# VH-VL binders against o60147, part 279

Target 1, 175 residues: o60147
Amino acid sequence: MLEKNKYLYIFRHIQTNQVLLSQGNVLKKTALFQLPYPLQKPVAPNGMRPAKLRKDHWVPLLKVEFPNESMFQSVFMQLLNYRKYRSVQPLTSDLLKLPIPVRRRKIMRQEVPNTIADLADILNKEKFPENSVRLQLSDKSDSEYADWPPSVQIDSEEIKLSRGFREKTTVDEAR
Short names: E, the ipSAE of ESMFold2; O, the ipSAE of OpenDDE; V2, 0.75 times the mean of E and O plus 0.25 times the DockQ between their complexes.

## First folded at step 13 (VH-VL)

Design vb3 (framework fv_patecibart; at its last fold request DockQ between E and O 0.77; V2 from the best seeds 0.81)
Fold by OpenDDE, fold request of step 18:
Structure vb3 (fold): chain C 175 residues (1-175), chain A 122 residues (1-122), chain B 107 residues (1-107)
Amino acid sequence: as target 1 above (175 residues)
Amino acid sequence: QVTLKESGPTLVKPTQTLTLTCTFSGFSLSKYAVGVAWIRQPPGKALEWLAHIYWDDDKRYYPALKNRLTITKDTSKNQVVLTMTNMDPVDTATYYCARIRYYDSSGYFDYWGQGTLVTVSS
Amino acid sequence: EIVLTQSPDFQSVTPKEKVTITCRASQSIGYYIHWYQQKPDQYPKLLIKYASRSFSGVPSRFSGSGSGTDFTLTINSLEAEDAATYYCQQYDSLPLTFGQGTKVEIK
């Protein structure tokens, strides 16, 4: 259990593309507090906080292994801050000039890349030891959303987590 | 490592067409959140955005120069080409290509080429 | 287009002193502003993105702040190598625009 505290898991909502950060590989109900309130800037068309956590609606996006929990906590908090900061910003004037369907499509696509970019940005600032942070993505191509510092080693294998839950087991695969 | 390099003629006659090529490495224009922009800088003057192209082939131009500018990308060659017609001495400038990182429905120029000085003269 | 006005246009500063450069936008642009450093005969380099986020490799003495229409680039302790022209740039609306630049020289 203690070892799980050094792992950051990021989940993506299968419909809204909203993103949730998790300490460990199991989403907690409290993770919903990460999502913006209805009156805040939506990151997705339905970028509001749902009343209930439907774990089956969330798929793993990436996993980050840190050297220790302290480093995890630092990055985790910074990620939350970055997201919060974005959420209170107005939409760009350029975006507002676009037809609503086009705008919605663009907004729909940005949360995952933004989060990945934030992660890379934070890690660039932290300057952790070389290859001390392990990044594993559900889609390896998602690593292209950012430039990564030397502290990050990207795993060639994709993560194999069940929706909203820990790594798939043989039981999960049989379900 | 991300690199960009501008190439093309350094001398153009008035009314002729300038064609500049940006060759880049370390990234691909096939993936979301990446673009390439052209920015120029007349000698001793400020920077001026000319055009950019995104991964999805979305192209944007400086309005006053839109009718003179064409930007295209060849993803397979990692190249972006800028064409500017009807060159005038006033267009004399160092021309830069730069990578755009698309973020939060916006963007920034995180890596630049060294630039190429284009002189328009008879 | 959005006009970015920097101040001052020029300043000569003694090493280790604090440098402050201001950029004012003709309209609110949120935090969609970036700062670039251009040393003589070099290409511009990104320093600060989105008003306050330092780009990779940028020394800690550089910082950015502001929102809406007023933004500031600060060099806490000027180093000799910081002699350059600094530009703000907005990415809120097309066309993308730069400030006129602030030239910082070492006194």
Scores: ipSAE 0.891, ipTM 0.948, lowest interface PAE 0.5, mean pLDDT 92
Fold by ESMFold2-Fast, scan of step 13:
Structure vb3 (fold): chain C 175 residues (1-175), chain A 122 residues (1-122), chain B 107 residues (1-107)
Amino acid sequence: as target 1 above (175 residues)
Amino acid sequence: QVTLKESGPTLVKPTQTLTLTCTFSGFSLSKYAVGVAWIRQPPGKALEWLAHIYWDDDKRYYPALKNRLTITKDTSKNQVVLTMTNMDPVDTATYYCARIRYYDSSGYFDYWGQGTLVTVSS
Amino acid sequence: EIVLTQSPDFQSVTPKEKVTITCRASQSIGYYIHWYQQKPDQYPKLLIKYASRSFSGVPSRFSGSGSGTDFTLTINSLEAEDAATYYCQQYDSLPLTFGQGTKVEIK
């Protein structure tokens, strides 16, 4: 029981680069509620949001193993808060000069580096023990989006995304 | 782990061209969300942004100075070079290079070089 | 270009007292404001990004707040090592601009 509550999975949409957080290696349909519609931004992401959760459209971006459930819960809540706060900010004046399709594409493309930077920011703030947090990425170069604290150990092995014997990240087990 | 260092002449005559090199370590200009900027500070005055270059070779210049400024990068050498033409005594300043980090469509400078004082005089 | 005006230009403060520095933008800039500390004869260091988010390693006595046009940097309890000039910076639009700076010294 505690094993599932100490892992954080972050998934990205293969077409839009939108990001979803999950407590385990299975995405649940309720995760779609994480995709915000900004209150103050003129560009609503609903036109780019997947209408239904399709397992073949989401791939693991990274997974984090925490020493305990309390640390997982704290980081998970802070990530959700960072994303919500960002979603209600007005767009930059420079973005508003761009045509709507270009603007939306730029906003969506930023979600992966923004989320990774948020994660690193939270971990730098929390002062966890050295090498206590284990990070595994699908693309190890994505670790360059942030500067990581001594508490983080980056796994040399990337998340394997091949069929058959891959890590089970499917939404088939979700309710 | 991240370091930046400016190099170039400390004395330039009026009308000459200034060339400054920023050599950095601890990161690469090959990945989204990172760039290198040049900022100057005349003695006793405020910071003034001059130019920056992003990972994808997108270049941005201060509009009033754009006809005098050129910024280039050499990703394999971890260097960014700023060239400024037609130097004038009012261009006397400490010149800094800094890493610009891009997040939510805006940029901030998280690591800075030590700065190099460039004096423009006859 | 967006002009950032800081207040006050100068403040002499007794140790342990609270310091507030204000930055006002000539137009609304959302939360796209960042704060730097520059000690005499040193390079600037990032303190706060996106109005209120502390950079790693920055002491908890530093905090930022505000949105739109009015922003504040607060030092909750001034320490001797905090004597410096503080700058706000916006990147809501290019050209990227800095405020004129606020000098804080220990009384």
Scores: ipSAE 0.780, ipTM 0.880, lowest interface PAE 0.8, mean pLDDT 86
Fold by ESMFold2, fold request of step 18:
Structure vb3 (fold): chain C 175 residues (1-175), chain A 122 residues (1-122), chain B 107 residues (1-107)
Amino acid sequence: as target 1 above (175 residues)
Amino acid sequence: QVTLKESGPTLVKPTQTLTLTCTFSGFSLSKYAVGVAWIRQPPGKALEWLAHIYWDDDKRYYPALKNRLTITKDTSKNQVVLTMTNMDPVDTATYYCARIRYYDSSGYFDYWGQGTLVTVSS
Amino acid sequence: EIVLTQSPDFQSVTPKEKVTITCRASQSIGYYIHWYQQKPDQYPKLLIKYASRSFSGVPSRFSGSGSGTDFTLTINSLEAEDAATYYCQQYDSLPLTFGQGTKVEIK
């Protein structure tokens, strides 16, 4: 099989803001195994892996095009390692002082920004050629969660949702 | 490029109010994940965090100084202002503003201003 | 208030040798610790964030490790330009606190 995957797709859950990484523009059920069992960061539903993948609950967050598969693999594995390392840490003492509902809301709001920050941190430390990595976001303002290296070119066009829905061009005949 | 610069008086008399302005560029306080902090360093001594303010106007102060400190921001001018009342000679220090980056419920100071020495003396 | 105690207060080290600076927290702080370098008459610069993650542009000779209460900053081969005071900082709990500093000089 001749598939040189150069693309990273990142999805977020519409309710929980959980994040999944994908090699393709459609999530596979095995992507759910990326979600850890948190020891000291209980956030429902972030504290539990969903029983099944509901594709209508996951929307594109961003897409990255790398120059080659090797660079893609390096960044993909580092993102998974960053999330794993974060997930095994205890919550801060200040978070633990908060009522559980407040704590959960604060944690839920962080997963998307944390993931974008992780991506930028990895790309800033990698020595990729200038403008060799194309980044496209569903919401361009999300680029403000991080500082991007010269290797990253942020696409001016936002991601259009592609889950089996296409906007039809209608032609009205005026008479 | 991210830059921060402190401005304000370099000499203040005891009991007066110190007002310091941090003017920054290369980032905005209009979206999640960043803020501006004030940290001071007495000559030859360690760093001491005073206060910080985040993009959403969440403000935190060093407890022992809370009644003397006020931090505010003007996002449209890219400025953060610290006011410290009832200055005393022990408050003589270099005052820094720094960008605080919020990540995983915590924060660190990734970019600093050059600092301004404030001397409190009669 | 979390107290960060650094050791040693002062080191004089020959070039190319390893420098180890420790920071001990008065309570467990997870990985919520960061390291800064301050050269004489300069402002502090971030070196390491979240115990072990290097900041962009920091030379590879700098590394951090530890979790819980015991943390280390390591310079694996000291260069002349590394003469500075090094600070650890925590944000597990407010107020944010710094260690007292460790001054490193070239012997």
Scores: ipSAE 0.755, ipTM 0.873, lowest interface PAE 0.9, mean pLDDT 86
ESMFold2, look of step 14: ipSAE 0.729; ipTM 0.862
ESMFold2 (binder alone), look of step 14: mean pLDDT 93; pTM 0.951
OpenDDE, look of step 14: ipSAE 0.881; ipTM 0.937
ESMFold2, fold request of step 18: ipSAE 0.721, 0.740; ipTM 0.843, 0.862
ESMFold2 (binder alone), fold request of step 18: mean pLDDT 94, 93, 93; pTM 0.953, 0.954, 0.952
OpenDDE, fold request of step 18: ipSAE 0.889, 0.890; ipTM 0.947, 0.947

Design vb30 (framework fv_patecibart)
Fold by ESMFold2-Fast, scan of step 13:
Structure vb30 (fold): chain C 175 residues (1-175), chain A 122 residues (1-122), chain B 107 residues (1-107)
Amino acid sequence: as target 1 above (175 residues)
Amino acid sequence: QVTLKESGPTLVKPTQTLTLTCTFSGFSLSKYGVGVAWIRQPPGKALEWLAHIYWDDDKRYYPALKNRLTITKDTSKNQVVLTMTNMDPVDTATYYCARIRYYDSSGYFDYWGQGTLVTVSS
Amino acid sequence: EIVLTQSPDFQSVTPKEKVTITCRASQSIGYYIHWYQQKPDQYPKLLIKYASRSISGVPSRFSGSGSGTDFTLTINSLEAEDAATYYCQQYDSLPLTFGQGTKVEIK
C-alpha cells in the first residue's frame, strides 16, 4: 500500500558542483562514497575514517518522480552505474595537458551536466509511458544539457533553494 | 524533432572560396553542451572532421586545413556557416554538418544532415 | 594526431552470422570512441557511444566493447539491413579522427 522510494533526489555542492544522488530528501553520509575523492579531510591520518557530511553545503539540483518503485530502482541503479563507470575511465589526453588544479575544477564542474545527460540517456532507453516521469529542477535551464523522451514531463515550477529539499513554509512564504 | 540540412554551391572552381550553411531545428546552439561540426567525405573514402563550434563559441579546426577554414554561428537563425578558401579538386567531397553533444570533456555526433556533394572543377 | 586502424577493410557475411569489426588506436584513448553506420548513399548514423553505450532506436544486436587501444563493434546476428560501411571515431584529443571504414556485405 505505501508507495515508498518513487522519488530520486539529486544534490549539488554549492562550491564545487559535485553531485550526490539520494533515495530520500535528506542526504546520508554514505552518499559521500559516490565522490571520486573525499570532499572533506578525514579525521584520522590512516585514511580509514569516512569523510564528514556537511549537509549545509549541498543544495537541491533536481527531483525525479517515478510512477512506482520498480521504475525508480531501475533508473537509480543505472545512474549509479553510469557515474561509477565514468569515474574509472582514464581522463582524455586533452584534459591531461591541464594543470592538476584546473583539471580537477573542470571535472567537478562537469558533474551537473554529466549527471543530467546520464539521466536523460537512461530515460530515452527505457520505454516508460508518456508523461509518466516528472522532472523538477532548481534551475530549469539545466534541462538543456540533454534531449528528453516523451515519457518525461518537466515541471514549470522550479525547486525553491533549500537544504535537503525541505520547504520551509511560513506565513511569509505561503503559496 | 532534431534536423540539420546543408546548403551552398554544388560546383566550385579551383582557387574559389566555398561557403556552406548548416540550418538546424529541434535544438538551440545557445545552450550548454551542444555544438555543430562539419565533416566531409571524398567519393569512396573515409570521413574527415573539418571543424566544430560549441554553444560558447569555442572553435576547433583540423590543423592541416586551419588556415583555410572559418566556422561561425548565428544562434538567432539556427545556422552554422563554414568557409573554406582556395578550393582544389582534391576538396571534392560530400560535406555534412552534424550536431556534437558535449559530455565528459569529450563529445559525439548524434544527428547528421543529409550531406551536400561539392565538386571542384574548372 | 591519433590514427584509428580498422580491420577488416571488407567482409562478406551470411545472414544470421556474427560480425566482429576491430578498431585500433595509435595511442591509449580510454573509452572515448564512437561507432557509426553508413549505408550506401546515406549519411552516417550513431550506433555506439563511449565504447559500449547503446543508442536509443539502435537494434540490440549491435554492441561495443574495449578500452585503451583495442575496440570492437559486434553484430551478433547479421540482418540484410546491416549491409553498410562502419566507422570508428575518437574524441580523446583534437583533431578528431575516424577509422578508414569497414564495409560489410551480405552473401
Scores: ipSAE 0.746, ipTM 0.863, lowest interface PAE 0.8, mean pLDDT 86

Design vb31 (framework fv_patecibart)
Fold by ESMFold2-Fast, scan of step 13:
Structure vb31 (fold): chain C 175 residues (1-175), chain A 122 residues (1-122), chain B 107 residues (1-107)
Amino acid sequence: as target 1 above (175 residues)
Amino acid sequence: QVTLKESGPTLVKPTQTLTLTCTFSGFSLSKYGVGVAWIRQPPGKALEWLAHIYWDDDKRYYPALKNRLTITKDTSKNQVVLTMTNMDPVDTATYYCARIRYYDSSGYFDYWGQGTLVTVSS
Amino acid sequence: EIVLTQSPDFQSVTPKEKVTITCRASQSIGYYIHWYQQKPDQYPKLLIKYASRSFEGVPSRFSGSGSGTDFTLTINSLEAEDAATYYCQQYDSLPLTFGQGTKVEIK
């Protein structure tokens, strides 16, 4: 697999706070299938997801460097499983009492803290060697969403995307 | 390392007010998604949630006891205080403070204090 | 309020045998159920959160399952140190409630 590597990138949407997971420094249009709420108006009657991904609307939330591809794949798959499990459960009764637009905004706002907490939960469970996992956060205060295990080093360096990340046009990713 | 410890009187007379303090270390109540809760357990009975306070000062109380309960925090001292008025012998219980983690619109208690037994008798 | 009913109230179990504890909610609570272990004269400890997710440091013999109204905590091979009272807890809605507890003793 061309995407196999030891890096996990997580992106947040600048307006909705929705989160996308990426294998490496490339955000593909298929990542849109991770979203419970569409970013664009509903498509034609066949119900297909929007084909265009606007890379300028997504910013890095965090980057994780693992010692090897096996550890990366394990954590990445567990994060996808956490998101999938959450998506099929009913909402809490308190959320269901809210009007739909208010409810959706509250749920979307929680994706960043939920994703960070999920990542920390998985890393605490796996018990990797001390200081073996490097975590870079775009906003250092986001580290406060979770308690991190001894395996994690929090890096103060800014996340740099590849030179080509935002050079590709949305036309290249259209249906 | 997260620790919590309850302190306060171990004996209270009926009609008096109980004040319990939870002192914690290893986390800040300024941290997103954290709070401190008070849970009690009468001898030989089940756990009963009383109140909690979150990082943003949002306070929640058990409805049947709301008129008797006040919860406050002092973030600079790492303390949460619970006050319960008009104590009755049926309020005899071990009182715990615990860290509540807010996650996915629900909360769970990941670390607990040792508990303090409060006996209400004349 | 949401009422959580645990069954059985009490089990006396031989070491190495499987223990199953159930928790039933009076209304659907999704997966917003958490499980605690309380040994005699000790404070409760978190075992399982969100129905099936193990808390850090919890032995693999403990597992949780279920969604909606019916939830199960399983201990696949009981050890002597597992003698305790087990509680389920919901926070689908306030007030936050606990089950009545299930006491597990060694034969």
Scores: ipSAE 0.556, ipTM 0.815, lowest interface PAE 2.3, mean pLDDT 85

Design vb32 (framework fv_patecibart)
Fold by ESMFold2-Fast, scan of step 13:
Order: structure tokens, then sequence, then C-alpha cells
Structure vb32 (fold): chain C 175 residues (1-175), chain A 122 residues (1-122), chain B 107 residues (1-107)
């Protein structure tokens, strides 16, 4: 009845352009562990991070539909691994010449193109069936950050949701 | 499908100015993170980066050749132009243009043109 | 500027043998190293980016490793079509620089 873990929901921060990956259409607080800035803070003594998730600050970037759970898990884990690998590298010498505020802004700004490039790299590496992976973007031009394999079908309809991946209701429209 | 192709004179006299055009398709130079570079290779020698230009018109040049090089783009024509003044026989090389993909505050050359051999002789 | 030194300059290899090419940077550059293959009379093609990530369409026999100053490109089982000159290239800082190249020939 319910399709389990066949969708990858990718969110973008409205101010910083930082990116979060989610298995569900609603972000969980634990997703904040993906961010470089929060990841640099020590974990609280009780094992819980003091982090605030402002769900209204995160909008849809893209939604990926996979034909099965196995393909979803493979791609999702590889995306997380790409982000971890980047986090252990030193910054480029040219980037280190920039003032800290300028440096941070550049790093955050590039997370959208980096994440889309990572997704395309993984999908190009895997030999999935033709048109088996469906991408739906909030801004279709963001597909230009990468070259896509034949396994990918880009939906002509853009995501028009402004409240995560849930549809607007009469109550939402009254706000 | 991404393609790049170099065009310009194949023979240049010493002291003249070389003008090379890179015409590309399959991408736009208006999108964040895209650029075009010029790299040359003298016969039998290693690759040498010369210059590049990004989507936002940010330009970078090899320091030792900076005073001789100019790179420009025409986004509407999908072209990037390199000019190099005061050509010398040592500048004889195959000249390539290549697409830059920006990633992690750095970049890489993912697609290259076929190259054009420029011979500098009297 | 960052100098990249490749070793060996030249290697003649029997088909199916393992080939290793090393690139050493004059200063630490993290993982900001790429590898290109250039066959005779052809343009360079991207093989490996960011030290270890294969570019699309590149055969699985090619792999890259390393970080900091020492990097390696490996061809696990050499095929005839792999006869080429291989170049490493850094993008840690400007000016961008390439290694001198390693020429691989089939015996």
Amino acid sequence: as target 1 above (175 residues)
Amino acid sequence: QVTLKESGPTLVKPTQTLTLTCTFSGFSLSKYGVGVAWIRQPPGKALEWLAHIYWDDDKRYYPALKNRLTITKDTSKNQVVLTMTNMDPVDTATYYCARIRYYDSSGYFDYWGQGTLVTVSS
Amino acid sequence: EIVLTQSPDFQSVTPKEKVTITCRASQSIGYYIHWYQQKPDQYPKLLIKYASRSFSGVPSRFSGSGSGTDFTLTINSLEAEDAATYYCQQWDSLPLTFGQGTKVEIK
C-alpha cells in the first residue's frame, strides 16, 4: 500500500543555499548532521545535538523517484559519502586567501551545484535501466549543473510547493 | 551532447597577434559553475594552461603570459575568444579549449575540443 | 606555483599487466588532483577527478588514489587501447599546472 523508501527528497535553505537529503517528505532534526557547520560542533553530553530545525526555512530542491528500495539506498548512501569525503579535505589554497565570511558564503552557495553534480556522478556510474530514475526539480534549469545518463528522465513539470513537499491547503493559503 | 571546437589561423608570422575562437554547444556559459579554458601543447611536450573565463566574466591568466593574453566571451554566440600578442616560434603548439565544471571551490576540465595546431614561422 | 612531478616518464608494459603512475606535488593539495589520458594525435580526456572519482564512461580498470602530496593512477590490467600519455593536473591554486606526463606503450 505504501511505497517505502523509493523517493529521495532534497531540500535547499532559502537564505544560505545549503542542502539536506531526506528519505521522507518532512525533514527530521537528525538531517542537520549533514551540514558542515553543525557537524563541526561537539555533540551534547547526552548524545543529542543542540540544533534548531526551522522547517519553514527549507524548500524543495528536487525529488528523485527510484524503481526500487535497493537503488534508492545505494544512491542515498553514496551521496552521504560524497559529502563526508569533502568534509575531511583541506580547503583549497585559493579559498584560504579569502576572508572567513566570504569563504563561508562561497562554500554554502556551491552546495546546490555540488549535490546535483554528485547525484549525476553516481547515476552515471551505476548502469540503471533507461528512463528508470525520475527527477522533478523546483527550478528545471538546475539540471544544467550536470550531464545526465540515459537512465534519468527529467519531469517537464516543476515542483511548485513552497512548504516542503506537501501540497498547499486552504489553511496554508490563509497564511 | 557537449562539443567544443577551436578555429583560427594555422600559420602565424613572428610578432603577429593570434586570435582563436572556441565555439561550443550543449551548454550555456550563463549558468553558475561553468567556464571555458585555453590549454596549449607544444609538439612532443606537456600541457600548459593559459587562461580561462567563467560564467560571471571572471578571467584568469597564466602569470608569465598575462601581458600577452586576452580572453573574452560572447554568451549569445556560445563562443570564447583568446588573443595572444607578439607571437614567437616557441609559441608553436596545439591549442585546445575545454569546458570547466566548478566543484568544491575548485574545478576540472570535463570536455575538450579537438585542438588546432598553430605554427609560428617566417 | 605548484610543481607536479610524475614517475615514471616512460613505461613499456606487456598486455594484462598492472600499471602504476605516480604524481607528486611540491606542496599539499588535498584531493584537488585530476588525471587525463591523451592517445597519440588525439585530445586529452578526463579519466579521474578529485583523486579517486571516475569520470563517466571510464573503464573500471582505471582507478586513482592518494591525498596531500602523493597520488597514484592505476590500470589494473593493461589493454592495447590504453597506450597513451597520462597527465596529472592540480586545481588547489592558480596558476593551474600539469605534470610532465607519463607515456605508456605496449610491448
Scores: ipSAE 0.759, ipTM 0.868, lowest interface PAE 0.9, mean pLDDT 87

Design vb33 (framework fv_patecibart)
Fold by ESMFold2-Fast, scan of step 13:
Structure vb33 (fold): chain C 175 residues (1-175), chain A 122 residues (1-122), chain B 107 residues (1-107)
Amino acid sequence: as target 1 above (175 residues)
Amino acid sequence: QVTLKESGPTLVKPTQTLTLTCTFSGFSLSKYGVGVAWIRQPPGKALEWLAHIYWDDDKRYYPALKNRLTITKDTSKNQVVLTMTNMDPVDTATYYCARIRYYDSSGYFDYWGQGTLVTVSS
Amino acid sequence: EIVLTQSPDFQSVTPKEKVTITCRASQSIGYYIHWYQQKPDQYPKLLIKYASRSFSGVPSRFSGSGSGTDFTLTINSLEAEDAATYYCQQYDELPLTFGQGTKVEIK
């Protein structure tokens, strides 16, 4: 039987490439507090009131299945901590040379590669059993943003929406 | 498995041009987030970064040596080439190529080649 | 350019003892610092990235800490295989620079 809270879902914003983490199959509007830059036109990062969640603008990036809830919780918390720690560092000289709109676009664009690299780094550190963690991506080429440990099994099937009438993926405020 | 290997002449005369090739496997320079750097180490001394090139052809050079250095890539051949002009005995060093992984608008060297000793003498 | 100064230049240590190596930057560099190990006549290997994040396959006895200008690499319980020169390296500002190195030998 399926145990609750063994799945980590990561979602990507289709316009900005900003990333949201979710516990299980639901993306709640409170997840917007994870964003350093709000989806509304640019204001200060971190601590800003999040924009309203537009469910049609978020698509799954990847899904991770863990052997148990304890492993899920450890990885999920470390991933949030990595993202928070990164966000409070000073910008590099390369970013400071760029005009503000270009700078923010570059920062947002790298969130997908950074999050995937963060996930791989944490999984390399945790040293879980071989093939114990199942990773499924919407675009398998995104796995190339990192080097994965032996504990990770990458699913050959991608996460896809069926052709035809577009059904929403796992994006909802949830009851 | 990621591997990198340097190749080129082991002996260069003063004033000549040095050309070094880095051949790598286990990754592609066509995908976001990777690059190749050249770092040298004179005998018994510290590491010195020379140049790097990223997947998007962004090139960076050590400023004091910029006029002597050229870095290029051939993504289809999995090769990065460094050219250094007007060699001098003080340029005698072991030359390494290394993969640079782009992260947070910065980077780190995660895998290195074995190095090739280049001696500059008459 | 950013100058990285390591301390000490050299230390000879008894097996199982704790080793600390310090790297000081001439200006604040956030967490944009990495640590490498180079054994005699070998190529460098990445140990710690972004001040405190261990690279894959690196033994848990290696750890890094610090932010801004002061950074530390720690080896808890030194093993014979840890005899090497250790380098810090920054990527906050071009040119990329390395410290002068710290040589660790076993007594």
Scores: ipSAE 0.709, ipTM 0.847, lowest interface PAE 1.3, mean pLDDT 86

Design vb34 (framework fv_patecibart)
Fold by ESMFold2-Fast, scan of step 13:
Structure vb34 (fold): chain C 175 residues (1-175), chain A 122 residues (1-122), chain B 107 residues (1-107)
Amino acid sequence: as target 1 above (175 residues)
Amino acid sequence: QVTLKESGPTLVKPTQTLTLTCTFSGFSLSKYGVGVAWIRQPPGKALEWLAHIYWDDDKRYYPALKNRLTITKDTSKNQVVLTMTNMDPVDTATYYCARIRYYDSSGYFDYWGQGTLVTVSS
Amino acid sequence: EIVLTQSPDFQSVTPKEKVTITCRASQSIGYYIHWYQQKPDQYPKLLIKYASRSFSGVPSRFSGSGSGTDFTLTINSLEAEDAATYYCQQYDDLPLTFGQGTKVEIK
């Protein structure tokens, strides 16, 4: 009743490494509107087209637990704003020298480190209380993409999923 | 805690080859989106980028110096080595290594070594 | 190569006053500009990345703004420890380039 919506779920595409943000453990079709332009356009007849939301192609990357809904909303909105701002900026000249398929593959692959770095930037700016924000990662080494503020506590236990069947993300209870 | 430290000779004669080693801790050069760069600064002058190497062994060099520069990495030893041939007095500078973050397809230098002054004189 | 021109080259400022440093790029670079602080006989430290995003641990008195060709670094209230040379740096294209630097000293 009190602290509803205090979790931020971040998903990545198993093939492209593209990232989607969610307020719930299950992705909604509308999450696809987060994908930056022009990555949504087809690059070839049979390759790298934006798919319909296929839940089996998106896996948990990171779960963030906030003390309350207000902190969750603040961070969630700022992450969406970072992604929107990128879509307005021109691509670097260095990147534009690459063939379109190679360019898009490189852009997509960096969405995971970019999202993690953005999250850390926001948390460093917000000055939340020490150990008030809890991170659980599917791969703990992904925490190395950023420097984390004292407000962040990284869970020793990684997020695990069932094999072969769709199940809820399983996370060991801690503290 | 991220740290980087430069090592190598402080005095080099003209025409000799300079070899500098950057030893780092607190991160791995096997991780996507990370690299190490070499930047120099002649006394009283601005910063000048020389080269960098990324986690995937992608190497970039300042075009005018490309024929003189070689950058390599040893991921297991946490080291990046820069070699510069045919040294000249105008190459006298403080040489820094720094971590480059490949963020949004554009890099910034978030942590720097202390720098090492290399003097080139006969 | 992309040339970055900073202004002013030098300024002497009274403590607590506002400092404004500008960096102009020879071509449009979006937001791909970063700012560094270098105190005498020390290594550079990252202050601002992507024109406006503060790096971890940087005091709130430092802020950045701008896009395209014109960029600004602002120190809202100068402290004694802020005496340093400030550099802008672009990563829109190779080679990576820095501005010539702006030296700020306390009056």
Scores: ipSAE 0.687, ipTM 0.845, lowest interface PAE 1.4, mean pLDDT 86

